# Ledger of designs, part 11: VH-VL binders against UPF0305 protein MTH_811

Target 1, 155 residues: UPF0305 protein MTH_811, of Methanothermobacter thermautotrophicus (o26902)
Amino acid sequence: MKGSDALIMALRNMAATLGVYDLMEVRVFLERSCRFVQERYRAIYVDAYMSMVVDSVLDLKAGFSGTPEMDDARYSLRDALKRLDEINAPTIVGLTVLYRTYVKGEPLHPPGTPFPGGFEVEKKDGVHYCPVKDKQSDNPEALCDICIARQSPLP

## First folded at step 4 (VH-VL)

Design s23 (framework fv_firastotug)
Fold by ESMFold2-Fast, scan of step 4:
Structure s23 (fold): chain C 155 residues (1-155), chain A 124 residues (1-124), chain B 108 residues (1-108)
Amino acid sequence: as target 1 above (155 residues)
Amino acid sequence: EVQLVESGGGLVQPGGSLRLSCAASGYSISSGYYWSWIRQAPGKGLEWLARIYHSGSTYYSTSLKSRLTISRDNSKNTLYLQLNSLRAEDTAVYYCARHPSGYYYDSSGLFDYWGQGTLVTVSS
Amino acid sequence: DIQLTQSPSSLSASVGDRVTITCRASQSVSSSYLAWYQQKPGKAPKLLIYGASSRATGIPSRFSGSGSGTDFTLTISSLQPEDFATYYCQQYGSSPLTFGQGTKVEIK
């Protein structure tokens, strides 16, 4: 198959196998990843991420798909898969990341996601900006290299 | 269970050098956490000395930078601190400590696990 | 470098007392990246509070933190016997990482 068809088919097949246990696994992963996120932001991050995961799974189960947007991602699909394996990402996290980055062309944090210091993810002139992308360069659990968002300019 | 065990302390003469080790168990030092050395002189507060990042990048206390080297050996799962030109004021308990990793950057300066510490005495 | 000054340097208190410790920074701590640690004699420090006001896992609700900018506070609402210790604030908003000088909480 053509690459884009193969990716969409693989994501749909993956979504078909997901159930309640996978959602529990994602929550455990997310709680661990957010354990030292400041209390005032933790619920917002957890809620936004879980919503994104659920929407991605439901879209794929319903048969929705787009044309993959690979040009804006820092990592190739192969490198992204290796990265997800290295951090032991749950299957549902991997599905969500791949779907948003390579099919939807959307950032891993939706526009409006707040970060400490009063900054947030925003979309300007068709480009997504994230205030913390560069600060995550040394964080091996961060998936910023797979994300389409660019570093926000200084305010 | 994460454990950090420091070794290499003891009595050292002024002008000498010191090499401390921190053996990690229960996790891999190459797994993407940051690690620091911190010291505490008798009856005094805590002083941060040096940090090594996941990428291998190192950063040092401004006042001690010329005398300190932080390093790691991933195959031995061990962190090291070398301190040269020892002075009486270097007498302290030396701790290695881990910075938590996570999805967001806001944990990078915290210490979630500490070793037991090793006492270094510099006597004239 | 951001210097942290704690007040008081020591205090004497009784079980059941409300204890307040302040930490003042020489310049604004970005994003409220300020932590509090507890250290008991002969032991390594233990993380209590991070991000100025968030309790670490397993820390009793009697410990609370507040503040922003240059002024931060740790409060113990009802002091228990196990709370007699030295407390340190630490900023992680900028490099180098710095600690306050410590506040010793002694039994009256």
Scores: ipSAE 0.221, ipTM 0.686, lowest interface PAE 4.0, mean pLDDT 82

Design s24 (framework fv_firastotug)
Fold by ESMFold2-Fast, scan of step 4:
Structure s24 (fold): chain C 155 residues (1-155), chain A 122 residues (1-122), chain B 108 residues (1-108)
Amino acid sequence: as target 1 above (155 residues)
Amino acid sequence: EVQLVESGGGLVQPGGSLRLSCAASGYSISSGYYWSWIRQAPGKGLEWLARIYHSGSTYYSTSLKSRLTISRDNSKNTLYLQLNSLRAEDTAVYYCARHPYYYDSSGLFDYWGQGTLVTVSS
Amino acid sequence: DIQLTQSPSSLSASVGDRVTITCRASQSVSSSYLAWYQQKPGKAPKLLIYGASSRATGIPSRFSGSGSGTDFTLTISSLQPEDFATYYCQQYGSSPLTFGQGTKVEIK
């Protein structure tokens, strides 16, 4: 079987084990983790991320049959799988990262996600940009180096 | 409540080694946080030393990385800092501190220990 | 590395005074990734302000932060006896994390 077919099948199997409780746990974690995100961005940020997670799980549960868009990923699938194993990532985190990066070719934070200073995740001329990618350069658990988005030319 | 308590400080001889401990209570160090050691020489400012992530990945101050080792023991809920080849300029209060995990807050120090004094003197 | 320079290095003030402390960065800090800490003698630092202008939980409203780019300010609108301390700025917009040298606020 092709590696892309194997990936989609594995992701569908992962999605089949996830339910509403898993999604609730992610939301609780995000809300707690965003404690020091500026108040006006906090709910928008959490909601945007949760929508992306929910959509990923539901797409796979519905039997997504598209072709993986791996060409935009500069981080190898093999190295991503190794990283997720090394950090002992929860199933829902692994599913979301792999699905967004290697199947959808979309960033972890959806386009339009606002960040302080009037910046947002955006797609321009076929390329996704994120204003906070380089901020996480020394944090391997942020998974930003796996994400397809490039650092925005403006901070 | 969240508490961080440092220990292992005291008088140390030049050329020796020290091993500091930071015992966490009220939460697990294997949760979604990551951790730093920071020192402050008497009457001086704050100097970041080392950081350890949930995965165990470590990062060090460039000037000190050959003499530092940061580690943790999840079963004891404790962080450690090993400093080798001690010099008089290593005399300082040493703090452990916690970082919030999420992107926008990553790099803040939201909780600090009380500090432990290390004096390097013959 | 981004260097942070605080001004003044020390100041003397009376209870009720308005105090302003400035933090200047050698390079532009990503908007809002600047924090302020308070340290009292013999104690660990305490987070006051994050994201340049947001107060941490439990921090009195007399503390406020502002600024962007390279210039940031911490203001204490009406100094109280418990506010005599050393204040530090810290940027967290890029690696390595860096602190200012500190500003000591002492009794006049």
Scores: ipSAE 0.278, ipTM 0.723, lowest interface PAE 4.4, mean pLDDT 83

Design s25 (from f11 with heavy chain H99E; framework fv_firastotug)
Fold by ESMFold2-Fast, scan of step 4:
Structure s25 (fold): chain C 155 residues (1-155), chain A 123 residues (1-123), chain B 108 residues (1-108)
Amino acid sequence: as target 1 above (155 residues)
Amino acid sequence: EVQLVESGGGLVQPGGSLRLSCAASGYSISSGYYWSWIRQAPGKGLEWLARIYHSGSTYYSTSLKSRLTISRDNSKNTLYLQLNSLRAEDTAVYYCAREPSYYYDSSGLFDYWGQGTLVTVSS
Amino acid sequence: DIQLTQSPSSLSASVGDRVTITCRASQSVSSSYLAWYQQKPGKAPKLLIYGASSRATGIPSRFSGSGSGTDFTLTISSLQPEDFATYYCQQYGSSPLTFGQGTKVEIK
């Protein structure tokens, strides 16, 4: 069995345990957690993140059959699994992180997600960039280490 | 409504240890926020000391790391700070404060503070 | 470490005055990661501004923040009696978290 096949099977099993109430809890948590996100970015961010989470869960529930893209992954799957266990990540968070990074090859914040200062998550020449990755470098709960995105230049 | 009540301050001897408590009410300390201790020497500015993350992981000011321990008891909804090898320079009001935990990462921002507890290190 | 220097260290003002406080960073800070706090004697600091320019909930519109890079400003458009306090800037864009030395706004 290829490691990617085993990962997809594990993610599908995780997705099978998740229902509409798990998605509702994520939205409520995000809305509460975003009260210090500047107002003009808050609604766009919450919508973008929830769409990404919903797409991840539904895709896996429907039996995702695409090929994994791991070209931009800077963090090993083994270390990512250990990290998620260490922080006691909720199932839906772990599923989303692993699916986006190791199956889709996409950043945790979808491309186009706006951040304060006029920056956004973007893809240039096959590389994803995020404006807030380095801010979280000392945060052991930050999942940015797992994320494929690289730090955008900041002023 | 979040209320933070610090205790454990008072007069402490140089070379001793202090253990401060921060009792939280109106909110669970285990529900998705980070928590920090910040101090302020009389008439001086603010100095960040230590953070405990939602998972229980900790992060410390480099200059004080060897003397600090931050911890929590979720069942008591209480945060703790232990500082060892006390010096006169540790005389300060000590605050516990909440850091919002977000996907955009607002860590390091302090939206609620306790009233503070004065620690005086003097012989 | 990013060092924050506030100017002036203190100022005297009258009710109704426009007050401007500057915070200068030793290296560039993203505009999203600079906060301002108000502290009255004997009380804990209170968050006023986050992300350089966003007012925290319940903060009056007379308080505004601006700036980017290394230069940031807090403005009080019409000083009220309850605004006499010490104001601190804080960066949260990199570790360690650092505060400015404070600016005391006192009665003229």
Scores: ipSAE 0.131, ipTM 0.683, lowest interface PAE 5.1, mean pLDDT 82

Design s28 (from f11 with light chain G93D; framework fv_firastotug)
Fold by ESMFold2-Fast, scan of step 4:
Structure s28 (fold): chain C 155 residues (1-155), chain A 123 residues (1-123), chain B 108 residues (1-108)
Amino acid sequence: as target 1 above (155 residues)
Amino acid sequence: EVQLVESGGGLVQPGGSLRLSCAASGYSISSGYYWSWIRQAPGKGLEWLARIYHSGSTYYSTSLKSRLTISRDNSKNTLYLQLNSLRAEDTAVYYCARHPSYYYDSSGLFDYWGQGTLVTVSS
Amino acid sequence: DIQLTQSPSSLSASVGDRVTITCRASQSVSSSYLAWYQQKPGKAPKLLIYGASSRATGIPSRFSGSGSGTDFTLTISSLQPEDFATYYCQQYDSSPLTFGQGTKVEIK
């Protein structure tokens, strides 16, 4: 069964308190977290993630009232909240992860995001694929672990 | 400034247990980074042993998993490594080291290392 | 486990020489998750290269990395006195993390 409206209400209330300073803080957080990601991929990754964060905040501020879809998520909402707390994620990052995963059913990296080796996040036959999902199978704290994307067949 | 200081090395007996400490200063080990133990036998190469994250998740080398325990004490800002059933082959300098990120393609790198502590296993 | 084999195990070189060190993996290191470290006697290793070809902050431009799949190379153009050390490759593509056996760069 689909989740309750309590989640979307909480996310909208969080979004209402966020501003430009919060966006600056999340960019600094992402840049530090990704400083050893290969340079040619890092800029595209950070920019794609920031665009996704901005879109999520603005969508929630505009009054989105969709129904959360909890049943197909790989991690429960409870487990996702615990992981975000454990990694001390900024509030705006947590909002974005929860909104995309449990409300929109979309991956954290948009389709077309490139990764080392020349591979990309892709959507094929309604399913999102990420080339580095299995490389994170041993890392339950990575944000991509709660992502809906599946490992690409080849990389 | 980040510093990692290992202790607990010295002469230990074959068949016994080894417990090493790594005291971190200049930052908190609960700050969201992984930490590993790595060893290096005299004149030999580097061997990764174990890692732990602030959530408590642990990972071990396949050859030593049954003999290793990695742990931490956040209140003391200290990492620990316990190795059981000691053999002469466990003689090495033991390092603790920090991983720069938990993100997908950099969590396995080492950006800061301690100075190491020498462990000699002999009768 | 991915085994890394370095070649040569040791080499002698003079200041100003071009030095090339090779690292061969027993399995493909997809996404080029391969790093190079420098270790001087009595000291801990220092990160030089990550992602096969990216220099870490503060590392001189004379250090360069290349390669993909199973074959990787570290090159030092115009060797300097401070570059005499042991160099290690490391894969971080899969657990457990593994290192090559090391290549010692000696003077003369």
Scores: ipSAE 0.248, ipTM 0.692, lowest interface PAE 4.3, mean pLDDT 81

Design s29 (from f11 with light chain G93D S95R; framework fv_firastotug)
Fold by ESMFold2-Fast, scan of step 4:
Structure s29 (fold): chain C 155 residues (1-155), chain A 123 residues (1-123), chain B 108 residues (1-108)
Amino acid sequence: as target 1 above (155 residues)
Amino acid sequence: EVQLVESGGGLVQPGGSLRLSCAASGYSISSGYYWSWIRQAPGKGLEWLARIYHSGSTYYSTSLKSRLTISRDNSKNTLYLQLNSLRAEDTAVYYCARHPSYYYDSSGLFDYWGQGTLVTVSS
Amino acid sequence: DIQLTQSPSSLSASVGDRVTITCRASQSVSSSYLAWYQQKPGKAPKLLIYGASSRATGIPSRFSGSGSGTDFTLTISSLQPEDFATYYCQQYDSRPLTFGQGTKVEIK
């Protein structure tokens, strides 16, 4: 898997340049983006997302040594890179998305992440489900088509 | 302070085209938020027309898609709406409005509006 | 597309009255992505409520929203002189974005 080795090395190099100020920038961005999220969900959602970002950066800084779980042809790395560039995604966001999707094979939001309406990200029979994936179909800045999660059976 | 000022309205002929402008100040249209055009016929409700993201991607009302073009000029910090094949039913006050964020549960809200510009389609 | 129907289309009220406006959706508005706007004559709309029940910054506590699914309400608990206006509901759960036809709150 020549491509997966190259990707991991690139992500590790990116992670080496990131520090606490980059993490703070992401938190500020998330808090601002979520300011119209219902209060009872906003803090839990932001904290869950930040924990995932922190874990991704620290894992790469420590030197990832696991076996990559490359995504299938449906979510091409080329298309993912184009989308991240188009939305001017912060480096730390791009790193996290690429790491979770193409290295770990995990969704952008961990299982248990709550969303308005009483829904949450869940894993059933080896498949990850997200309740809001289809709601982003008209948003070109959405990262849902890069994410491995499938739309939950409920809207 | 974010301020949006529409212009380009007035009396226009049926079958012609209109081009509206929305000049933004206090914020750069190329950095961050999304922008929409909404219209309101006299004495009627609000109708969403088109949306442009800060990345340049566009979305249109299905019923008007073939007649609408939304665009922007980042150097002038100005949003535009081109409407072709004008009909009497296009008579309305046209507003430009900002969306507060692109995040899924707030990307459809409008937090700042311009004052509107009246377009009258008549001979 | 989700169609929104407001009731009543107009009402007459006095200062101090409790006013209730309803908004019914043709399909379920998942996650309660429903907003309310106030529009005064000759002015652009102003965001009052988002997420069915959350007040926007600076909006007085007399304005409250409630509801879920297909039935939503906006309540003004003690109508003030500046509240005579037209009110619109809007769903942002699905595209295209749609508004109700409006409810005009007039002086009795």
Scores: ipSAE 0.270, ipTM 0.700, lowest interface PAE 3.8, mean pLDDT 82

Design s32 (from f11 with light chain S31Y; framework fv_firastotug)
Fold by ESMFold2-Fast, scan of step 4:
Structure s32 (fold): chain C 155 residues (1-155), chain A 123 residues (1-123), chain B 108 residues (1-108)
Amino acid sequence: as target 1 above (155 residues)
Amino acid sequence: EVQLVESGGGLVQPGGSLRLSCAASGYSISSGYYWSWIRQAPGKGLEWLARIYHSGSTYYSTSLKSRLTISRDNSKNTLYLQLNSLRAEDTAVYYCARHPSYYYDSSGLFDYWGQGTLVTVSS
Amino acid sequence: DIQLTQSPSSLSASVGDRVTITCRASQSVSYSYLAWYQQKPGKAPKLLIYGASSRATGIPSRFSGSGSGTDFTLTISSLQPEDFATYYCQQYGSSPLTFGQGTKVEIK
């Protein structure tokens, strides 16, 4: 079996163990984590993240059968797994990160996600850009180094 | 709910060292919050010193990096700050403070502070 | 490092007065990540405002913040007896985290 097939199988098995209570738990965690996000952005951030998590879990429960978008030039799957273990990432976070990055080839914040200052995650000429990726480099627990998005040019 | 209690302050001589403790309750320091040490000289403003993440990774104020070590003991739910080569200018109240979350927008804020512990450097 | 300078360093006011404190940054503060804290004598600071203009939970509506870029303001619309304290601005738009020198609000 190819490594990509093993990844899909592992993610499906992981998703099969997740239920509505796991989704509720991650929403509660996000609401608490985002309580100091500026009011105008808070609901948008939480809802965007939860939609992404729900979509990831539901896709995998439905038996996703696409081709993984693995790329050796990016953070390798092996290094990503080590990174997630290193920071003790919750199962839902690990599943979402791995699915979005290595199966869908999409960023952890969907395109169009707004950030303070009028910036947003965008896709331009086939490349995803995030306005806060480099700032998160000062945070060793951030998962931005796994994410496929590149830093947006800032003024 | 979250409480932080600093200890280890007192009178120390120039050139000496000290180790401050910050005992946390109401939350586990290993569970995904960030923690900082901040000081305040008598009658002066606040100065950020060091930050430790739940993973154990550390960051320091550039001006004091060579003299500071931030650490933790998860089993005791306690944070530490070691300060070496003490100078009169290190006289201050030292605070332990929590950052509220992983989320980027709030990671630099301080939502809970300890009472502070006074360190006096004098011969 | 971004240096924050508060004006005035101290002021005298009476209950009911409108108090305005300014915080100026040496460089633009990204994303308006600017906070205000209140500190009473012998106590630790308390978060009042974050993101330049959002009130923290439980903070009275008489406290308001505004500004962007390099110029930020904290306003207390009608000073109460419990508001006599020192106020600090703090930027979290870039590392290292930095604070202003503080503004002491004293009884006239």
Scores: ipSAE 0.172, ipTM 0.677, lowest interface PAE 4.9, mean pLDDT 82

Design s35 (from f11 with heavy chain S55R, light chain G93D; framework fv_firastotug)
Fold by ESMFold2-Fast, scan of step 4:
Structure s35 (fold): chain C 155 residues (1-155), chain A 123 residues (1-123), chain B 108 residues (1-108)
Amino acid sequence: as target 1 above (155 residues)
Amino acid sequence: EVQLVESGGGLVQPGGSLRLSCAASGYSISSGYYWSWIRQAPGKGLEWLARIYHRGSTYYSTSLKSRLTISRDNSKNTLYLQLNSLRAEDTAVYYCARHPSYYYDSSGLFDYWGQGTLVTVSS
Amino acid sequence: DIQLTQSPSSLSASVGDRVTITCRASQSVSSSYLAWYQQKPGKAPKLLIYGASSRATGIPSRFSGSGSGTDFTLTISSLQPEDFATYYCQQYDSSPLTFGQGTKVEIK
């Protein structure tokens, strides 16, 4: 099989193993992880992430068959898989990252996601920008390096 | 429920080395948290020293990087700090503290602290 | 490195007083990632405020934080006996993490 066909089949197989308990575990973890995120952003971050996860799982369970968009990624698929393995990423996280990056060609936070300081994820001239990519640069668990978004230019 | 207990302090000689331990209970240090060492000289403010995450990546204070090593043992649920070439200026209470998550919004906060262990560097 | 300077270094106050402590950063803390901690003698610091203005769980409403950019403030609206302590600001916007020098709130 060609790599793109193998990827979509692998993602479908991953999605087939995921159930309500996996989704509940991720939500609980995100709510605890965001407990010190400023109140006005906390629900937005948790809900946005959960929506992306749910949409990814449901799309794949329904048999999504689109063409992978690999040209914009900083990481090759092989390097991304190695990265996810190195950090022992949960299946749900791995599925969401791979689906959004290599199948949909979309960033890990959707355009319009607000961040402290009045910044937001935006798409400008075909390029996605995220205001917090550089702030995660020293976090070795961050998946921002796989994400297609670039750091937003400073004012 | 979450507790952090430092040990290994006491009187040490100038030019020697120090190895501190921080035993965690009530949670696993491999569960997606960062950990730091922070010190406070008598009558002075707080100084961040080093941070380690559960996969082992380390970050150090620029002024002390050459003398510090932070490490952890997941099987013992314990963090360590090694400080070499001790000077009188290293006399301080040393704290270990937890960062609440990997999210950048909160990864720099300290949500739980140990009680501290006093290190006195004197001949 | 972002240097934080607190004003005043110490103050004397009475129970019921309004206390204001200021923290100034040497460069912009652009995301308002600034926290306040309380430390009592012989004890570890306790988180009071994060994100410049959000109270940590269990912290009384008399504690409030405000500010953005380079100027931040911690206010205690009506000082209680248990509030006599040293207060520290801390930025977590950039590495390395840095603290202010502390403000000691003493009995008048």
Scores: ipSAE 0.172, ipTM 0.685, lowest interface PAE 5.1, mean pLDDT 82

Design s36 (from f11 with heavy chain S61N T62P; framework fv_firastotug)
Fold by ESMFold2-Fast, scan of step 4:
Structure s36 (fold): chain C 155 residues (1-155), chain A 123 residues (1-123), chain B 108 residues (1-108)
Amino acid sequence: as target 1 above (155 residues)
Amino acid sequence: EVQLVESGGGLVQPGGSLRLSCAASGYSISSGYYWSWIRQAPGKGLEWLARIYHSGSTYYNPSLKSRLTISRDNSKNTLYLQLNSLRAEDTAVYYCARHPSYYYDSSGLFDYWGQGTLVTVSS
Amino acid sequence: DIQLTQSPSSLSASVGDRVTITCRASQSVSSSYLAWYQQKPGKAPKLLIYGASSRATGIPSRFSGSGSGTDFTLTISSLQPEDFATYYCQQYGSSPLTFGQGTKVEIK
């Protein structure tokens, strides 16, 4: 079996062990982690992220059969696995990061995710851009170094 | 309740070194928060010194990087700051403080602070 | 490094007064990542405002923050006895984290 097929099967097996309580724990974690996010952005950000996590889990549970896109990732799969291990990432976080990056070829924050100052994650000419990637260069828990998005040119 | 208690301060001679401790209670330092050391010279403002993440990654204020080492001991739930080549200007109250969140827009905020420990560098 | 300059460095005020403190940055602060802290004599700082204008939990409504770019303001609409303290602005838009020099609010 190709490595990409093995990855999808591993992710599907991981998703099969996750239930509603795992998703609720992620939401509680996100709400706690976003308690100092400006009120007007907090609910939108949490809801956008949770929708992405839920969609990832449900897509894998439903037997996603797409072709993994690994070429645009900043990190090799091996390096990404090492990074997730180093920060002791929870299973659902690891699943989501690997699925978005190596299977979907999409950023960890979906296009349209709002950030303070009126900036958004966006896709232009086949490239994903995020307004806060460089700001997170000194925050290892942000996982921006695994993410496929590039830093947005700021005004 | 989250509590941070600094210790290790006192009178130190110029050119010497010191090691400060920050004992945490009410949460585990391996839990996914990250922590900084901040100092305040008597009658002056606050200066950020160093930060350590739960992953062990460290970041330093460039102005003091060569003289500072931040570390932790997960088994003791304690943070440390080592400062070498002490000068009179290092006289300050030293605080440890917790950062509340992983996320970009709260990265760099401080939600819990210790009581502070006074370091006096004098001959 | 982004340098923060507070004005005034000190002020004398009476209970009931409106107090305004300004923080100016040497460079634009990304996404209004600016916080205000209160420090009472002999105690550690306490977070009051984050994101330039959001009050931290438990902070009275008389405290408000505003501003963007390089100019930020903390306002206390009706000074109370417990508000006599030193106030610091802090930017967290770029590394290294930096604080203003502080504004001491003293009893008149």
Scores: ipSAE 0.206, ipTM 0.692, lowest interface PAE 4.7, mean pLDDT 82

